# Designs tried in a protein design chat: VH-VL binders against q54qk4. Part 4

Target 1, 195 residues: q54qk4
Amino acid sequence: MNLSEDVLKGIETLSDEKLINDSVFKHIIDTCFLVILKKKTESDLFDNKAVSSVDTIALKQTFSAFIVFILESMKINYDQSSISDLLEEHKLSSSRIDFISNYFKEYRVAIRKHLSVTNFHFPHIIDVNWRLDLFMKSNAVEKLNTPVYLINLTTEQEENVKGKVQFAATLDQLQDLVFKLRDAQKQIERSSIKS

## First folded at step 4 (VH-VL; framework fv_nisevokitug)

Design P07
Fold by ESMFold2-Fast, scan of step 4:
Structure P07 (fold): chain C 195 residues (1-195), chain A 118 residues (1-118), chain B 108 residues (1-108)
Amino acid sequence: as target 1 above (195 residues)
Amino acid sequence: QVQLVQSGAEVKKPGSSVKVSCKASGGTFSSYTISWVRQAPGQGLEWMGGIIPIFGTANYAQKFQGRVTITADESTSTAYMELSSLRSEDTAVYYCARDWSVYYFDYWGQGTLVTVSS
Amino acid sequence: SYELTQPPSVSVAPGQTARITCGANNIGDYSVHWYQQKAGQAPVLVVSDDSDRPSGIPERISGSNSGNTATLTISRVEAGDEADYYCQVWDSSSDHYVFGTGTKVTVL
């Protein structure tokens, strides 16, 4: 799996037990799997005050990095040993690796069925890079800062043909896009079945 | 197919300790949160604490901090709750319950009655 | 400490609708779960995440959660619905599971 340095750094943040204790770790992992299964939204991560002790930027980066990790692992059909090896390489403890491994065992079938509706022509996401940008909307009375990330995706469609896609989005908007693409693909497949 | 089976009823003297067990079968034991919830006769449910077995760290309700110890043995898929310095008001049915992913209890043990009498 | 308040009892006639409330400040921001406990038995999950029904739970049982009140609704009540009902949340600020005070449902 080829993940950007920022994504790998986000995953390595999960190894920092002083920043992310076991309860916060469980909450992040739980939320990531449930968001992918469309049982929760990214806002559920922040609606629960359990993560209030964690820096918001670090929390968002860790959450997004792990979502990418789950999706890429499922797309390229990573087996359990490959998942464990990658997480160990990026400093997670054996207990945290086992915790994540158990979640993959629990949800693998559901996620695979969910992703089976994905179009085979969709390019693989090879790399994700983002930078936090603040845009200020102001008038004389009130100022509003909206955090936006500049997202660069490196894709590969067919061997040795790479593309780059760049756009600005919040992490919520990126996740919403992924869900909408999945739903659109499911709708197309249902329509083609005929009845 | 998931089942939680608890140890049998206990009768204890004031000042003693009790240790109740909860054996899990079916599914992955280590990553669940196993919690202990008690219910005094005619009263409501009260959360005492829980453990994520794979991490070995437990979290306790403030009321029980210092008197309760929750542990887990992954090799036998068994969680334990030990309550010390027993008093008559500790007479209750003690339940173990499993939380997998969304912070609710999907499976419960049958309960263990602990009676504290002189 | 965050507390969930329920009415102590609700009486309902067979075939009618029972409504059990669970009150707390901004409870609509929490995910509320509901348990049914019959005499001498362990609690059974009947509603999860505000409104989801676990497999095997009748469609007559439903939940909602908004503002300061979550509600468990049991329609077309049967004698077998007579039980104690508890709401429950996970309070992230304390990292604790919080149960409601409980409601005894009596079918007249």
Scores: ipSAE 0.174, ipTM 0.609, lowest interface PAE 5.7, mean pLDDT 78

Design P08
Fold by ESMFold2-Fast, scan of step 4:
Formats: structure tokens, C-alpha cells, sequence
Structure P08 (fold): chain C 195 residues (1-195), chain A 118 residues (1-118), chain B 108 residues (1-108)
């Protein structure tokens, strides 16, 4: 599985019951699955009183990390045992692992059918690197609090030569990016073919 | 305990349609998929399609595309499979089965025999 | 068009071991599930995710999956094990459930 350090840290934050209590945990997991299905948006993450006491940056980081985890699990078709083993390695409790496993069972078919309709394929993509950047640093102008994901796509453009393509996307654009990454991969492949 | 109960056997003429029901109890109807699998006499199992009630989405095997319609009624926890333009080759036992994740079928209905003859 | 091939029949004496194979290219990368179907009855899940046993399934029944062959093994066979057995995978590339051709196990 291709998971950055930031994504792994976000997943491990879900094991910290002092920072993320059960109400917040359940809300994050539920929102992640529904956002992937385009039934909710990131703003729905904040539409619950349970999250009012949680640090906004930590909340967004865990949310983003778990979205990436779901998508990568679907990409490599992780079974329930594999998902449970990975979550246990990252210190989640048995009850939290069971909750997530139940969501995979409930939504896996829906997500796979949804992704198949959108032509979700990552053939021949060597590396996809997800990184969350939060723009909340400016004090002189209106505050920017929209998470931006930097996606680095590593491809083989020429014989034995690696190329890089970079995208910056909001969470709302994450699903659209799957199609764009697929097209970018096909464009690179077509450009290398001699006619 | 999850239980799937199907409607009774039917005899149909070629060119007609049949609609089989599958009522679920003892579990969460909305959050699980329901698939339809048929078995012709003395033959193996063949997946026809399935539905996810919570999302209202049905997917069909290409062989049955255009002839099969799978629907769900959440208020009665009942899934339906309608097969049109019946042929003698459609004579089979039709099963509903609950999808567990995207992998396997953990509970099966008792089966409904549909006989297509003149 | 991913296809799972099983032998049509297997004959075994009581107390012996029955082995039912399910063959396909690189099936070891799939999760294989097994169903038992007795005459006149609906199929019953007997092995999930290559080797997991559902509650109520005896330890005599086990599964394995590697390379190009998945295998269902029934040890110390009893008359009640006589049935048709089907392997099954989910093929994510086609969004399709695929069943094996089926194996009739006869206990002589």
C-alpha cells in the first residue's frame, strides 16, 4: 500500500481515544464513506456537536488520511482480514477496528459499483503520493481554511525514465482526480507508441 | 438470525415475464446487498445481478442486461427480480442471497422454481 | 472473462479425505469462497476468504489458496458431506461474482 507519513499519522490519530473519542470517531468514519460516494461533503464533518471540542487541524488530517486509506484499500482489493491486520499494526482498538470493518462490509459493494461507473483504474501507475497542506497561516488577510491535497504521480514516460505530474485538489475534486490520473497515464503511454 | 424468504414456484409461457420476491428479516436490509443467482436443472450457479438498497443501485450481468430488473422496497425489506421475454432456457431455480462485503454470500433464500413451458 | 474450473466429480470413502480444486490464472491473488449444496437445498457458505470457517462449520473442512489453484479439503469424510461444492470469487475488474463449474462429491 502507498501511504505517506502524513496519512499513516492521521490513521494513528484515530487510535488516540483522548484526542478522538468514540462519538467523533464514528462521525469521521461515517462521513469518509459517504463523501467517497458523493452523498456528503467535507463540510458535513463539522455538522455535528460531537466535533466542536476537537482541534480542527487534527480533525481534517484524520479525515483526509482515512479517505486515502479507503481508496487505497479498494484499489488493491484488501479483504477484511488484511484491513483488520493493518489497523491493528497502527494501534487501533478492537472495537474501533470492528466498527471500521463493519463500514467496509456495508459500503464496499456500493463503493466498488460507484468507482466502476467512474472508470476507476490505476494501471501502470508506479506511485501516488498524497499530502495534506492546510492554508491557515495568513493573519493579514482573510483566513484560508480549505484543505488542499498535493498529489504526486510518478510514471514511466520514456524507456526507463521516470516522470512526475503534480496536481493540487480540494476534497470535492478528489474523485474527479481518479479520472484525470487515468487519462494522464494513458496519455503518457500513447505518447511513447511509435505509429 | 438473518432469514431470506422467497415467493412460491411459478409456471410461465414463453414471451411472458416473472417477478420473484425475497423478504429479508433478522438483519439490516438497507446496509447489505441482495444478489440473484439462478441454477438451471442439473447445472451450476449463475449470478444475474444485485442491488444495494441504501443507494438504490442495481448492477446486472451482461448476459441478462435488458431482460432483468432488480428492485428493492426498504419499507417492507423486500427485494425483487423481474425477468422478461422468458424462454425455455430460463427454466431454473432462482435464489436471492445476501452480499457480505464484495466477497461472498452469507445467507441464501430457499429458492423459487420458475418453469417456462407452453 | 475470468473462469474458475473445478473437476466435475470426486468419489471418496467414509473416513478418507476429499480434495476439491478450483483452478484459474493467479487465483492466489483473489479471495476464494466455497459453498456446499445438498440435493434440493440452497447453497450454504462453508469457507470464506480462502480459509475462514463460518460459525457451525466443522474443523474437518478447510481451505487454501495459492498460485493458480484453490483447494477445499474435507477430512474424515462423513455421509452428510455428500453434496455439490462451488468455489467463488469477486472479480473487481469486471464488477462481477464468478462461480466455479461445480464438483459433485459422492461418498461411497
Amino acid sequence: as target 1 above (195 residues)
Amino acid sequence: QVQLVQSGAEVKKPGSSVKVSCKASGGTFRSYGISWVRQAPGQGLEWMGGIIPIFGKANYAQKFQGRVTITADESTSTAYMELSSLRSEDTAVYYCARDWSIYYFDYWGQGTLVTVSS
Amino acid sequence: SYELTQPPSVSVAPGQTARITCGANNIGSYSVHWYQQKAGQAPVLVVSDDSDRPSGIPERISGSNSGNTATLTISRVEAGDEADYYCQVWDSSSDHYVFGTGTKVTVL
Scores: ipSAE 0.000, ipTM 0.417, lowest interface PAE 20.0, mean pLDDT 74

Design P09
Fold by ESMFold2-Fast, scan of step 4:
Structure P09 (fold): chain C 195 residues (1-195), chain A 118 residues (1-118), chain B 108 residues (1-108)
Amino acid sequence: as target 1 above (195 residues)
Amino acid sequence: QVQLVQSGAEVKKPGSSVKVSCKASGGTFSSYGISWVRQAPGQGLEWMGGIIPIFGTAKYAQKFQGRVTITADESTSTAYMELSSLRSEDTAVYYCARDWSNYYFDYWGQGTLVTVSS
Amino acid sequence: SYELTQPPSVSVAPGQTARITCGANNIGSYNVHWYQQKAGQAPVLVVSDDSDRPSGIPERISGSNSGNTATLTISRVEAGDEADYYCQVWDSSSDHYVFGTGTKVTVL
C-alpha cells in the first residue's frame, strides 16, 4: 500500500483516545464511508456537537487521511486481516480496529458497486497522493463550521480511459491546490519545449 | 500571439457600480490566471484580485473584499471585474493581466479608464 | 503587510548605467519581477524570476536579487528607456501580489 507519511499520521491520530474520543471516532468513520457512497457530504462531519472540542485541522486531516485509506484498501482489495494488521501497526486499539473492520464488511460491496458505476474500475490513488499531501500541509487557520469543498480531479487511468477522484478541501486549501496545479501544468509545457 | 482586449472607458456616478471586460485571444484562456490591477492618476500599480477560469476560483485583495467581484466566461474567453459602491478615489485605469506559473504578469490589456464624478 | 520600497526617481545620461533598487526584508527569498511602463501605456514585463529576460527584451536590461535588495540594471541607457519601473513579488504568506512604489527613470 502506497500511503504518504501525512496520511499515515492522520490514521495514527485516530489512535489518540484523549484527542479523539469514542463518539468522535464513530462519527468520523461513519461519515467517511457515507461520503464515499454519496449519502453524506463533508459538511456533515462538522454538524455534530461531539466534534466541537476537536481541533479543526486535526479533524480534517484525519477525515481526509481515512478517505484515502478506504479507497486505497478497496483498490488493492485488502482483506479483513490485512486491514487489521495495518491499523494495529499504526497503534489503533482492538476495539477501534474491530469497528472499522465491521464498516468495511458492511459497505465493501456497496462501495465496489458505486465505484464501478462511476469509473468502470478503481482510480489510481497513488497519482493523486501528492496533491492530497499538499492540501493536508496547509497552514491556514480554520474554525469549526468552515466551508469545505469537494474538488473533482480527472485522471487518465488507461490509454483512453478517464477516471475521477474527489478531495475535500477548505477554500484556502483549494486556492493553493489550484495555483500548484497551474505551476505543474506549466512545468510540463516547458519540458515539452526543451525536449 | 496572446492578446488581452479590454472594454472602453466609463464615466460613473458615486455609489454606482462598473463592470469591465477583458477578452483573451491567441492562447489557452482556461488554464491561465487573469488578474486585475488598477492605477490611479499619477500613482502606482495596485493588485485587486484574480481568477483561474478553468477552476472558477477567485482571490481578492483584502482592501477590495466585499466590493469587487471577478468572474470568467470560458465560452467567450472573457474575464470580468465588477467594482461596486464607487467613490471618487476609485478613478483609475484598470488593467487585466495574465498570470504565469511563478506569479508574474506576462501579458497586459490596454487598460480601461474609469472616472467617478458627480 | 509586506512592502517593496523603490526610489521615486533616477536620472541618468545616455550611454551610462541606471540602477533601480527594490528593498524589503529578506527579498532575496522571493522571486522578483520587473515591469516597464511608458507614459499612456500598459506595463510590459522586462525581467522575470529575478534575472530572466523575456523574448524581445535587450540584454542591456538585467536583474539581480539578494538579501534585502533586488536591483534592475539598465546598461548603455537609451532615450527609449525613459519610463516608470515597478518591481513585484508574490507573497505566499498573505496570498497577495505586491508591487513596488515605482521609480521614474529620466534620461537626460
Scores: ipSAE 0.000, ipTM 0.426, lowest interface PAE 18.8, mean pLDDT 76

Design P10
Fold by ESMFold2-Fast, scan of step 4:
Structure P10 (fold): chain C 195 residues (1-195), chain A 118 residues (1-118), chain B 108 residues (1-108)
Amino acid sequence: as target 1 above (195 residues)
Amino acid sequence: QVQLVQSGAEVKKPGSSVKVSCKASGGTFSSYAISWVRQAPGQGLEWMGGIIPIFGTANYAQKFQGRVTITADESTSTAYMELSSLRSEDTAVYYCARDWSTWYFDYWGQGTLVTVSS
Amino acid sequence: SYELTQPPSVSVAPGQTARITCGANNIGDYSVHWYQQKAGQAPVLVVSDDSDRPSGIPERISGSNSGNTATLTISRVEAGDEADYYCQVWDSSSDHYVFGTGTKVTVL
């Protein structure tokens, strides 16, 4: 698997135990998997005030990077040893690698179901779309009072079946996510060239 | 389904130590944290500390630092809480509880009554 | 140190609504969780993350959190709701779990 430098930086941030302690690490990893399973939204990471003392840029980098990492790992069907080797190369401790591996074991089947991948190849990200969604005339205006963009990722499976993954993000998060996804796709395409 | 099963009631002398166990079943022991919470008779809940077994990292409430030690044995899916230099004020029901990603306790052990008396 | 204050007791008649408050400076910035403890039993999680209800918990039980007060609301109260209730937060500044002082709910 070839990942962009921004994605790798985000993963390396997960190895920095002074920036992200074990409790915060647990929350980030869990939220990433549950967002992919549509049991949580991206805003759940930032709505948890327990992580407010952590650098916001580090949280954004780590969350976005790890979402990309999970999706790419599932897309190319990386086994646990391949995942562990990559994480070890980027300086995660054996304990943190084991924690992530346990989440892949527990949620791999559920993620495949939510991505509607059964006995076939993983979806391809074919489009990134966004729209401005202002939380006007709702209780969310009092809590956030900030423009939020709904990001729609359209994926296409081998049978021409289109899937959809949706995230809520601020402008900063949207810009970071879009560029990271494009860069990750570029890296994958580059690594697919045989000569 | 996750279950936490604790060791039985203890009667201890002042100045001694007590070690309570908490065995987890149904679920991946290494992928969650275990906290210890006590409750003196007629009183509220008080957090003592917790451990993330896969990391071996324990964190303690300031009030108990130096007297409490929390450990875990992944091979038996068991967490332990040892409290030393016992005094009568330590008489309480001690609970283990599972801490997950959102900083709350979703499953609790049945509790272990520790009585400190001469 | 951060402290969560609850009223010591709340009395309510069957079929009515009980409201249990959890007060602290800027508690709306925290995620508040609620536990029910019946006599002689371990606590049971009844509300997580301010307003989420775990599987198996009746729809009559709900939560909210804003400003300096979080509230657990039990509508259409039944005898089986009689218990002690505790709010709880994670305080990242001290790296500690903090429990409220507890509220005894009696159904008369």
Scores: ipSAE 0.005, ipTM 0.495, lowest interface PAE 12.7, mean pLDDT 75

Design P12
Fold by ESMFold2-Fast, scan of step 4:
Parts: structure tokens; C-alpha cells; sequence
Structure P12 (fold): chain C 195 residues (1-195), chain A 118 residues (1-118), chain B 108 residues (1-108)
């Protein structure tokens, strides 16, 4: 994993038990995971009186570094031993490494699902075909009450690798999917705004 | 689903000690803070202390420091609270409670009634 | 030691609004959490971090916190809201969890 020096310095700061005690450490780690899941904002950490005694620059450096660490770990699919090895290299205690590992175990699936939705981009869908599909009874041909759209999506990944996904959906289901993808993208954009 | 299950009611003599257990199931035991909170009959909630099992660190309310010992066994996912030199004023329901994020308790045990009488 | 003061009791008729206060110097700088405790039962978290509602808690229950007073508000009160309510903070200066004195809410 290629992390910048600023990120590595932030991770090293988590090893300093005099600067970051166990209670503050727990709060930083918990907030990082919940911010990624859109359940908290960075202000939930920085406005909390519990961390007021910690140097603001160190707190911001540590928070930002650990967010980057989580995202990079998910991006390259780091396993637990790789995560533990990196944290040990940067002087975290066994107890703090286990604490972080437990958070990865609990939230890995949720973060992966969240990232797959929020990082879905329409430019990678290069061909979309819709067809109204009607089902027929075994011994009679008749129009059913609910029209179903057969949706074929063609996606293009890096290096021109193309995939195809097919599924059936009602109009309501398709509209719900579009709303969810749009709102997820707006939340990503909102979270990147500095205030 | 997270559940905290406590040991059964106890009747103790003044001057003795009591040890209450709290077994956690569902979710991760080691990383959560487990606290002990008591409630005397007709009275409010009083925090006694807590432990983060993975750190092995226990913290105690000043009123109970020297009389209370909080421990955890990660292999059985069980936290313990031992209160010594029992007095009649220690008659209370004792709860274990889990702190997950930002210093609040999201799950509570069912409570253990400890009665101190002669 | 930091102390959270609540009124001992609040009486409210069904359909009305109950307000439970939690008072302490500069409590607005703390994160305040609220628990509901019904007779013979363990406490249940109903508001976290001043105003957040856990899953399953109805929208008619809300919290606020500013200055020297945090408030739990229960709108359109139902018989099932009858309980004792406790506020709680973590006090960083003492590294302790502090509970309020408790308020008994009676509906009828």
C-alpha cells in the first residue's frame, strides 16, 4: 500500500498513548468508520468536548490519515494480516491493533456495499437496452397485470474489459434504484465540501 | 443481535463480598466498554465503573474505588463485578451495560438483585 | 464532581407534550444521552448525542441541548411512555459516566 508521508505520520500518532489515550483512540476509530458509512460527520469528532484536550492539528491529521487508510485498505482488498502488519510497523500496540481489526470485521461488509453504490458511475455504462416483457401462462397466452422491464446493462471497466448484467424490474423498482444512486452520489459530493 | 445476560439474584451478609457476571453474545466483546451501573430501591442510576476487555483497563467511580473490582474474560465473553465489604446500603439491582460509540450505553443486561441483610 | 439535575416528576395527560430537563453548568458543551426505564425493567436508550434517535424509537421523542439545559421532549404522549427517564454524559475531566437524578413521568 502506497501511503503518503502525512498519512503515515497520522497513523504513527495513534501509537502515542500519552497524546491519544484509550478513550480518545476509541472515539477517533469509531468516528472514522461511521463517517465512511455516512452515519456521522467529522464535526461529531471535532465538536465533541471529549477530545478538546487533544491538539487540534494532531487530531485532524490522525482522523484524515485513518480515513485514507480504511479506504485504501478496502480499495486493494487488504486482508487482516496485512492490516495488522502495517499497523505494527507504525508502532501501534497489540491491543490497539486488535481494536481496529474488530472494527474492520464488523464494518467491512457494510463499507464495501456502501463504496460499491457511492462509486457507481454512469459513464461506465456504455449500453442500456430496455424491453417490455410479458409472461404467459402454460396453456394460455394472455397479458399479465404488471409490465416488467428486462434491463440489460453493459459496463466497461479499466483496460476495456466489458461486463453484462441482466435483471427484471418494475418501473417503481427502477425509479427507486435511480433515486438511491443519485442520493448516494450527492452525499459523497456534500462530504467533500470544506466548511 | 447483541444480548447481555447476568447471573442470578444473591442474598449476602454485611461484610461479605459478591461477584456478579455478565455474559455477552452477538457482536464483538473485546472492543466494547462494559460498565456496571447500580440502582438502589426507589433510587436513580449510579455508575460504578467499567472495563474495555481488549485493553485490560478498568476505571472506577471514586465512591467505589477500593471496594469494587471489574474484570473481563475474553475467552468466555464475560465481564465480572466484585463488590467487597458489603453494607445494607449496597442493596440494589446491578446492571451491566455496553458502551459502543461516543460514551453512551446501547445494550443493557437484565439486572441482578443483590440484597444485603443480617 | 459534575452533577446532572432533573425534576423528580412530570405529570402529563395522553396526547399532551412532556418536557424533561437535565441541568448542569455548560451542559451544552457535552453530548447528552437519554434512557427510558419502565418498572421492573432495564433502561433503554431513547436519545443519543443530544438529538439522535436509535432505530425503533418514535419520532415524537426528541432531544435538544444548549447552554445549561438539555431537554427530552415527548410529543403526543401515550400510556406506554410512562417510565423513569435519565440523562447521561461522559465527563472527560474525571473520566466518568454521570447519570442524572431521574424523572418519573406519569401519564394520566
Amino acid sequence: as target 1 above (195 residues)
Amino acid sequence: QVQLVQSGAEVKKPGSSVKVSCKASGGTFSSYSISWVRQAPGQGLEWMGGIIPIFGRANYAQKFQGRVTITADESTSTAYMELSSLRSEDTAVYYCAREWSTYYFDYWGQGTLVTVSS
Amino acid sequence: SYELTQPPSVSVAPGQTARITCGANNIGSYSVHWYQQKAGQAPVLVVSDDSDRPSGIPERISGSNSGNTATLTISRVEAGDEADYYCQVWDSSSDHYVFGTGTKVTVL
Scores: ipSAE 0.006, ipTM 0.526, lowest interface PAE 10.3, mean pLDDT 77

Design P13
Fold by ESMFold2-Fast, scan of step 4:
Order: sequence, then C-alpha cells, then structure tokens
Structure P13 (fold): chain C 195 residues (1-195), chain A 119 residues (1-119), chain B 108 residues (1-108)
Amino acid sequence: as target 1 above (195 residues)
Amino acid sequence: QVQLVQSGAEVKKPGSSVKVSCKASGGTFRSYGISWVRQAPGQGLEWMGGIIPIFGTANYAQKFQGRVTITADESTSTAYMELSSLRSEDTAVYYCARDLWSTYYFDYWGQGTLVTVSS
Amino acid sequence: SYELTQPPSVSVAPGQTARITCGANNIGSYSVHWYQQKAGQAPVLVVSDDSDRPSGIPERISGSNSGNTATLTISRVEAGDEADYYCQVWDSSSDHYVFGTGTKVTVL
C-alpha cells in the first residue's frame, strides 16, 4: 500500500490518545465508513458536540487520512491481517485496531458494491513545483555536494480539496518521476479510448 | 435485525447483589456500546452506565459509582450489570440498550428485567 | 449536572395535537432524541437528532429544537399514542447520557 506522507500523519494522529480519545476515535471511524457509503456527511462529524474539544485541523487530517486508507485498502483488496499489521506499525492500540477491523468486516461487502457501481476518482496530480537546493559538505570542506530538487506535489481529492506533498529528489530520481508520470498519463489517455 | 435479550426477573434481599445479563444478536456486538438504564415503579428513565465491549472500558453515572459494575463477554456477545449493596429503592426494571456512539442515542432496547428488593 | 425538564403530563383529545417540551439551558446546541414508552413495554426511539424520524415512525410525529426548548409534536393524535415520552441528550462535558423527567400523554 502506497500511502502519502499526509495520510500517514493522519493515522499517527489517530493513534494519539491524548489528542483523540476513544469516544472521538469511534466518531471518526464510524463517520468515515458511512460517508463512503453516502449515509453521512462530513458535517455529521464536524458539527457534533462530542468532538467540540478536538482541534479542527487535527479532526480534518484524521478524517481525510482515514477515508483514503479505507479506499486504498479496498482498491488493493488488503486482507484483515495486512490492515492490522499496518495499523500496528503506526502505533494504534490493539483495541483501536480491533475496532477498525470490525468496521472493515461489517462494511467491506457494502463498500465493494458501492465502489463497483460508482466511478471513484482517485487523487490526480495537477501541479508540480520545484526548486533547486544545494547540499554543502561538512564545514571542514567548503564544497557543493550534490544538487537536489525540492518537489512540491499538489493533488486534488474530493472536489477542491487539495493535498500538498514535499520531498527531496536527486536529478536521477526527478527524471525517473517525470518518466513515471508521463507513462501514467499515457495509460490513462489510452484507457479512455472508446472501442 | 438486532435484538437484545435479558435475563429473567430476580427477587433479592437488602444488602445482597444482583447480576443481570443482556445478550445481543443480529449485529456487530464489539463495535457498539451497551448502556444500562433503570426505571423504578412510576418513575422515569435513569442512565446507570455503559460499556464499549471492544475497549473493555465502562463509564458510570456518579450516583451509582462504587456500587455498579458493567462488564462484557465478547465470546458470547453478552453484557452484564452487577449492582451491589441492594436497597429497597433499587427495586426497578433494568434495561440494556444499544448505543451508537457516533450518534449518542439508543436504537434497540432489551425487554427489561424486574429486580425486586424486599425482606 | 445537566438536567432536562419535561411537564409531568399532557392531556389531548383524539385528532388534536399534543406538544411535549424538553427544557434546558442552551439545549438547541445539543442533539435531542425522543423515546416513546407504552405501559409494560421497553422504550422505542421515535425521533433522533432533533427532527429525524426512524423507519416505521409515522409522519404525525415530529421534533424541533432551538434555544432553551426542544419540542416533540404529535399531530392527529390516536389512542395508540398514549404513552410516556422521554427526551434524551449526550452531555460531552460530563460523558453522560441524560434523560428528561418524562411526560405522560393521556388520550382522553
């Protein structure tokens, strides 16, 4: 499973019992599954008095991250042991992992049916910004080391919700990324041809 | 459909304890909460406490703190409420009810268990 | 502790409208739920989240909630509506479920 940095940060926030107590945790998980099934909206979580003490940014981060996690898990057909292993790797307690596992067990079939009927639009890469950044060797030696690029990648998710990812890449890594993005674009264009 | 089935009526002496059971069927027992609500004859509904079976965490109303213990057995999908140091004013019908913590209301109720405390 | 106050009783003739109030400071900021309890039976959820009707509940039953008063309205009352009615909220400040004092609706 290839989860972005933002998604992983949201899952880590979800593991923090000081920020997200068990009551709030249950609200987030339940709302995520029901929103995917179109039986609830984001407002059912954000306008709920039970979560009023939680930072709005943290709530949005955990909510968005977990939606992506559910959809990616369904897309690649992750089994329950794989889901549990990933959540344990990101420090969720056994009780929270079990709670999530029960929701996957209960809603997996319904979500698969829903996703097969609806066309799910995955995040698409709409903008790439970069800048040159230079690594300096230790102060013991004044010399430019290897040039690297700081890449800002903007993705759009769920109509006008934009994510931003930043990473450093060497020239070779940047060239590889460009080739992969161009190949992905061609594959998408080819799959849209009607026969 | 979801159903909650409670144990039968009990007659107890003052100072004793009573343990009432609530067996859930037709839904995912682990992911929902179970609350206990009592009603004395001719009186209103009074929340005693609840448990989330998967967390093993129980919360109690202050009035019952120290006298009530709520537990759950996931293997049998059964929740329990034990009330100790019984008094005559504990005579009541005791209900279990499923709480959807995402919505904080009770969508399904057990049939009720009458507990009579008399000498 | 947060308290929900209801009138002890409401009397109504068949075909008329019964209104049951649930009063508390700033109750409009809470989600109010309503239960119907007929004699010898367990309570039944009749209104959730201020105004939503669960499946199977007739359109004659409706709810509203604003300011310091939530109201359950039963239009075109039938004999079968005779019951005790309770409002309920979740108080996040105390982590408690709170029930109203209850209202006995008598249809003549």
Scores: ipSAE 0.000, ipTM 0.497, lowest interface PAE 12.7, mean pLDDT 77

Design P14
Fold by ESMFold2-Fast, scan of step 4:
Structure P14 (fold): chain C 195 residues (1-195), chain A 119 residues (1-119), chain B 108 residues (1-108)
Amino acid sequence: as target 1 above (195 residues)
Amino acid sequence: QVQLVQSGAEVKKPGSSVKVSCKASGGTFSSYGISWVRQAPGQGLEWMGGIIPIFGTANYAQKFQGRVTITADESTSTAYMELSSLRSEDTAVYYCARDWLSTYYFDYWGQGTLVTVSS
Amino acid sequence: SYELTQPPSVSVAPGQTARITCGANNIGSYSVHWYQQKAGQAPVLVVSEDSDRPSGIPERISGSNSGNTATLTISRVEAGDEADYYCQVWDSSSDHYVFGTGTKVTVL
């Protein structure tokens, strides 16, 4: 699993019990799984009064990071021990790891079914490696009901040559992007003559 | 699909103790909390306490502190509420309810257990 | 010592609108949840987080919360809406769940 630095920092923020207490932790995890299943929206993260005292930027960062973690885990079919090992490496307590593990067990089948319908896979392109980094817009003081993410897409075409594309998107737009990138990867694989 | 099933009605003498069980099915037992709420005949709802099984944390209402003990067994997906030093005023229907401490509401309730305290 | 005050009873005719209030100082800063309890049955969550409806709850039932009053509104009232209704909050200052005093809704 190749997670960006910002995604890893977001996951490590979930280990900070002074910033993210147990009730806030549960709310973030629950909201991430239900948003992926289209049972909640991103606004549910910010409309819950239990999290009103938590920094909005930290909430957005942990939320987007954990969404990416769930999706990458599903993409590479991470088993339970692999998920637990990664979370332990990033400083989560055993009780928080168990809580997340139970959510993966509970929702894995439903998420897999949902992702198969939406074609929600990250592409791997020969000669070009794609990485999706999610960053939140940080200049909003008020709660946002529909958060907007700054997306950095990194490409590597030649030795030590990298390209970068940036744009802002909602979660629904991200899902559409993943679908379109997968189609583009299939076209490249089918059409290219390789050595 | 989540269901909470409680143990049957109890008749107890003053000064004794009662232990009520609440078995959860459907959903992940450890991913939520379980609270106990009682209701005396013709009266309103009164929160007694709750437990978060995964964190090993139990919290009790001040009125019941020292008389109530709430425990959970994750292997059987069962929560327990034990109330000691029973008085006639403890006659009530006792409910277990699933709570999300992050959202602070009760989404599923057990059927209730009538505990009668009489001579 | 935070207390949620409800009227003891509300009477309403079928097809009309019932409004049940839940009063407390600055209750608009709390998330208010509402439960319906029919005679001999366990309570059922009908509104969560001020205005959200759980699956299976009809659109006739709605909630609002601002200032010192939260309100549960039942439009186009049916005989089956006859029940006791309780509001509920989490009081972070005491770490306690607080239930309202309850309102008996009678459909006549």
Scores: ipSAE 0.000, ipTM 0.446, lowest interface PAE 17.8, mean pLDDT 76

Design P15
Fold by ESMFold2-Fast, scan of step 4:
Structure P15 (fold): chain C 195 residues (1-195), chain A 119 residues (1-119), chain B 108 residues (1-108)
Amino acid sequence: as target 1 above (195 residues)
Amino acid sequence: QVQLVQSGAEVKKPGSSVKVSCKASGGTFSSYAISWVRQAPGQGLEWMGGIIPIFGKANYAQKFQGRVTITADESTSTAYMELSSLRSEDTAVYYCARDWYSTYYFDYWGQGTLVTVSS
Amino acid sequence: SYELTQPPSVSVAPGQTARITCGANNIGSYSVHWYQQKAGQAPVLVVSDDSDRPSGIPERISGSNSGNTATLTISRVEAGDEADYYCQVWDSSSDHYVFGTGTKVTVL
């Protein structure tokens, strides 16, 4: 798991029992899970009198960081021991780790189901350029007999971000890639808004 | 066993558009790319562009960028080349040709479509 | 832009050898392909990847490519070899297919 410095700072603030007491901690964790499930809003935390004594910046940092942490943990299917280890590295107490772990256990299935309902955007492939590597090697080195293709894919991710993917593939691997891309497009079409 | 069959000859006025079709049979349409190559009377071969149907990706020669559109319909195994803002110098035989993904040569050609642009 | 230069014409007697050149800077580093086009017909691939012969193409037709010149060689020429011949490369720097200027082979 790679978390940004901002997210790590928020988690470290969440470990500070002088800034975030147990009552506030419980409200933050509970609200984060329920906000992801669309059962609560940010105002359910920020307008609560129990948190009025907490620095607003610290409260917002911990809330935002923990939302990101939950979503990234779900995205990469992080198991309970990995979650506990990461929280330990960032100095959360055993009781706070246990509280968070119980929330993941309780809501993991519901969150995963909720996230699976939203349409997933596969990176758009906007440029394909192939080279036959065997030709170059056959001209220079006589011993290579198996065709290897160098494939360069330019992808357009959401919000005009272009990525570059390069790999070597045999004919079998190239045929498998073509099949998988066709399958992925059909799945996206089936998952589209029904209206 | 691969055959590329093109639409018939067209006579167009300057400023109009023409859309030529190329229907593939034999072999999987999605397994290769289709390029368009034209030849003016008494002149040589000129590549216009091509498309990889499975990706929906078309590439165009710079000379034709903005005037040519190449599309493919996998359900009918047909590729299309549409050329707009026609000029008399666009009078030519237009060929479609099969272009393997990684081989960079054309192994099968359509019979050609004569497009005549005259006022 | 990368250009492939061919002689406009080559004349050859039946049974002799015709050689058609395709010239460009460092063309030996490219894969050169050759097409035969008879009057009123579509082009036909006769040599791929410098020297490979597609199925159905006579053994008399061969290719070579080194330095600044690629060559299509037609040995024991027959009347049926009379056609226009074009060389072709893929230019990766411009992402374009480039055709040669073409050579008319006349069998006299």
Scores: ipSAE 0.000, ipTM 0.425, lowest interface PAE 13.9, mean pLDDT 75

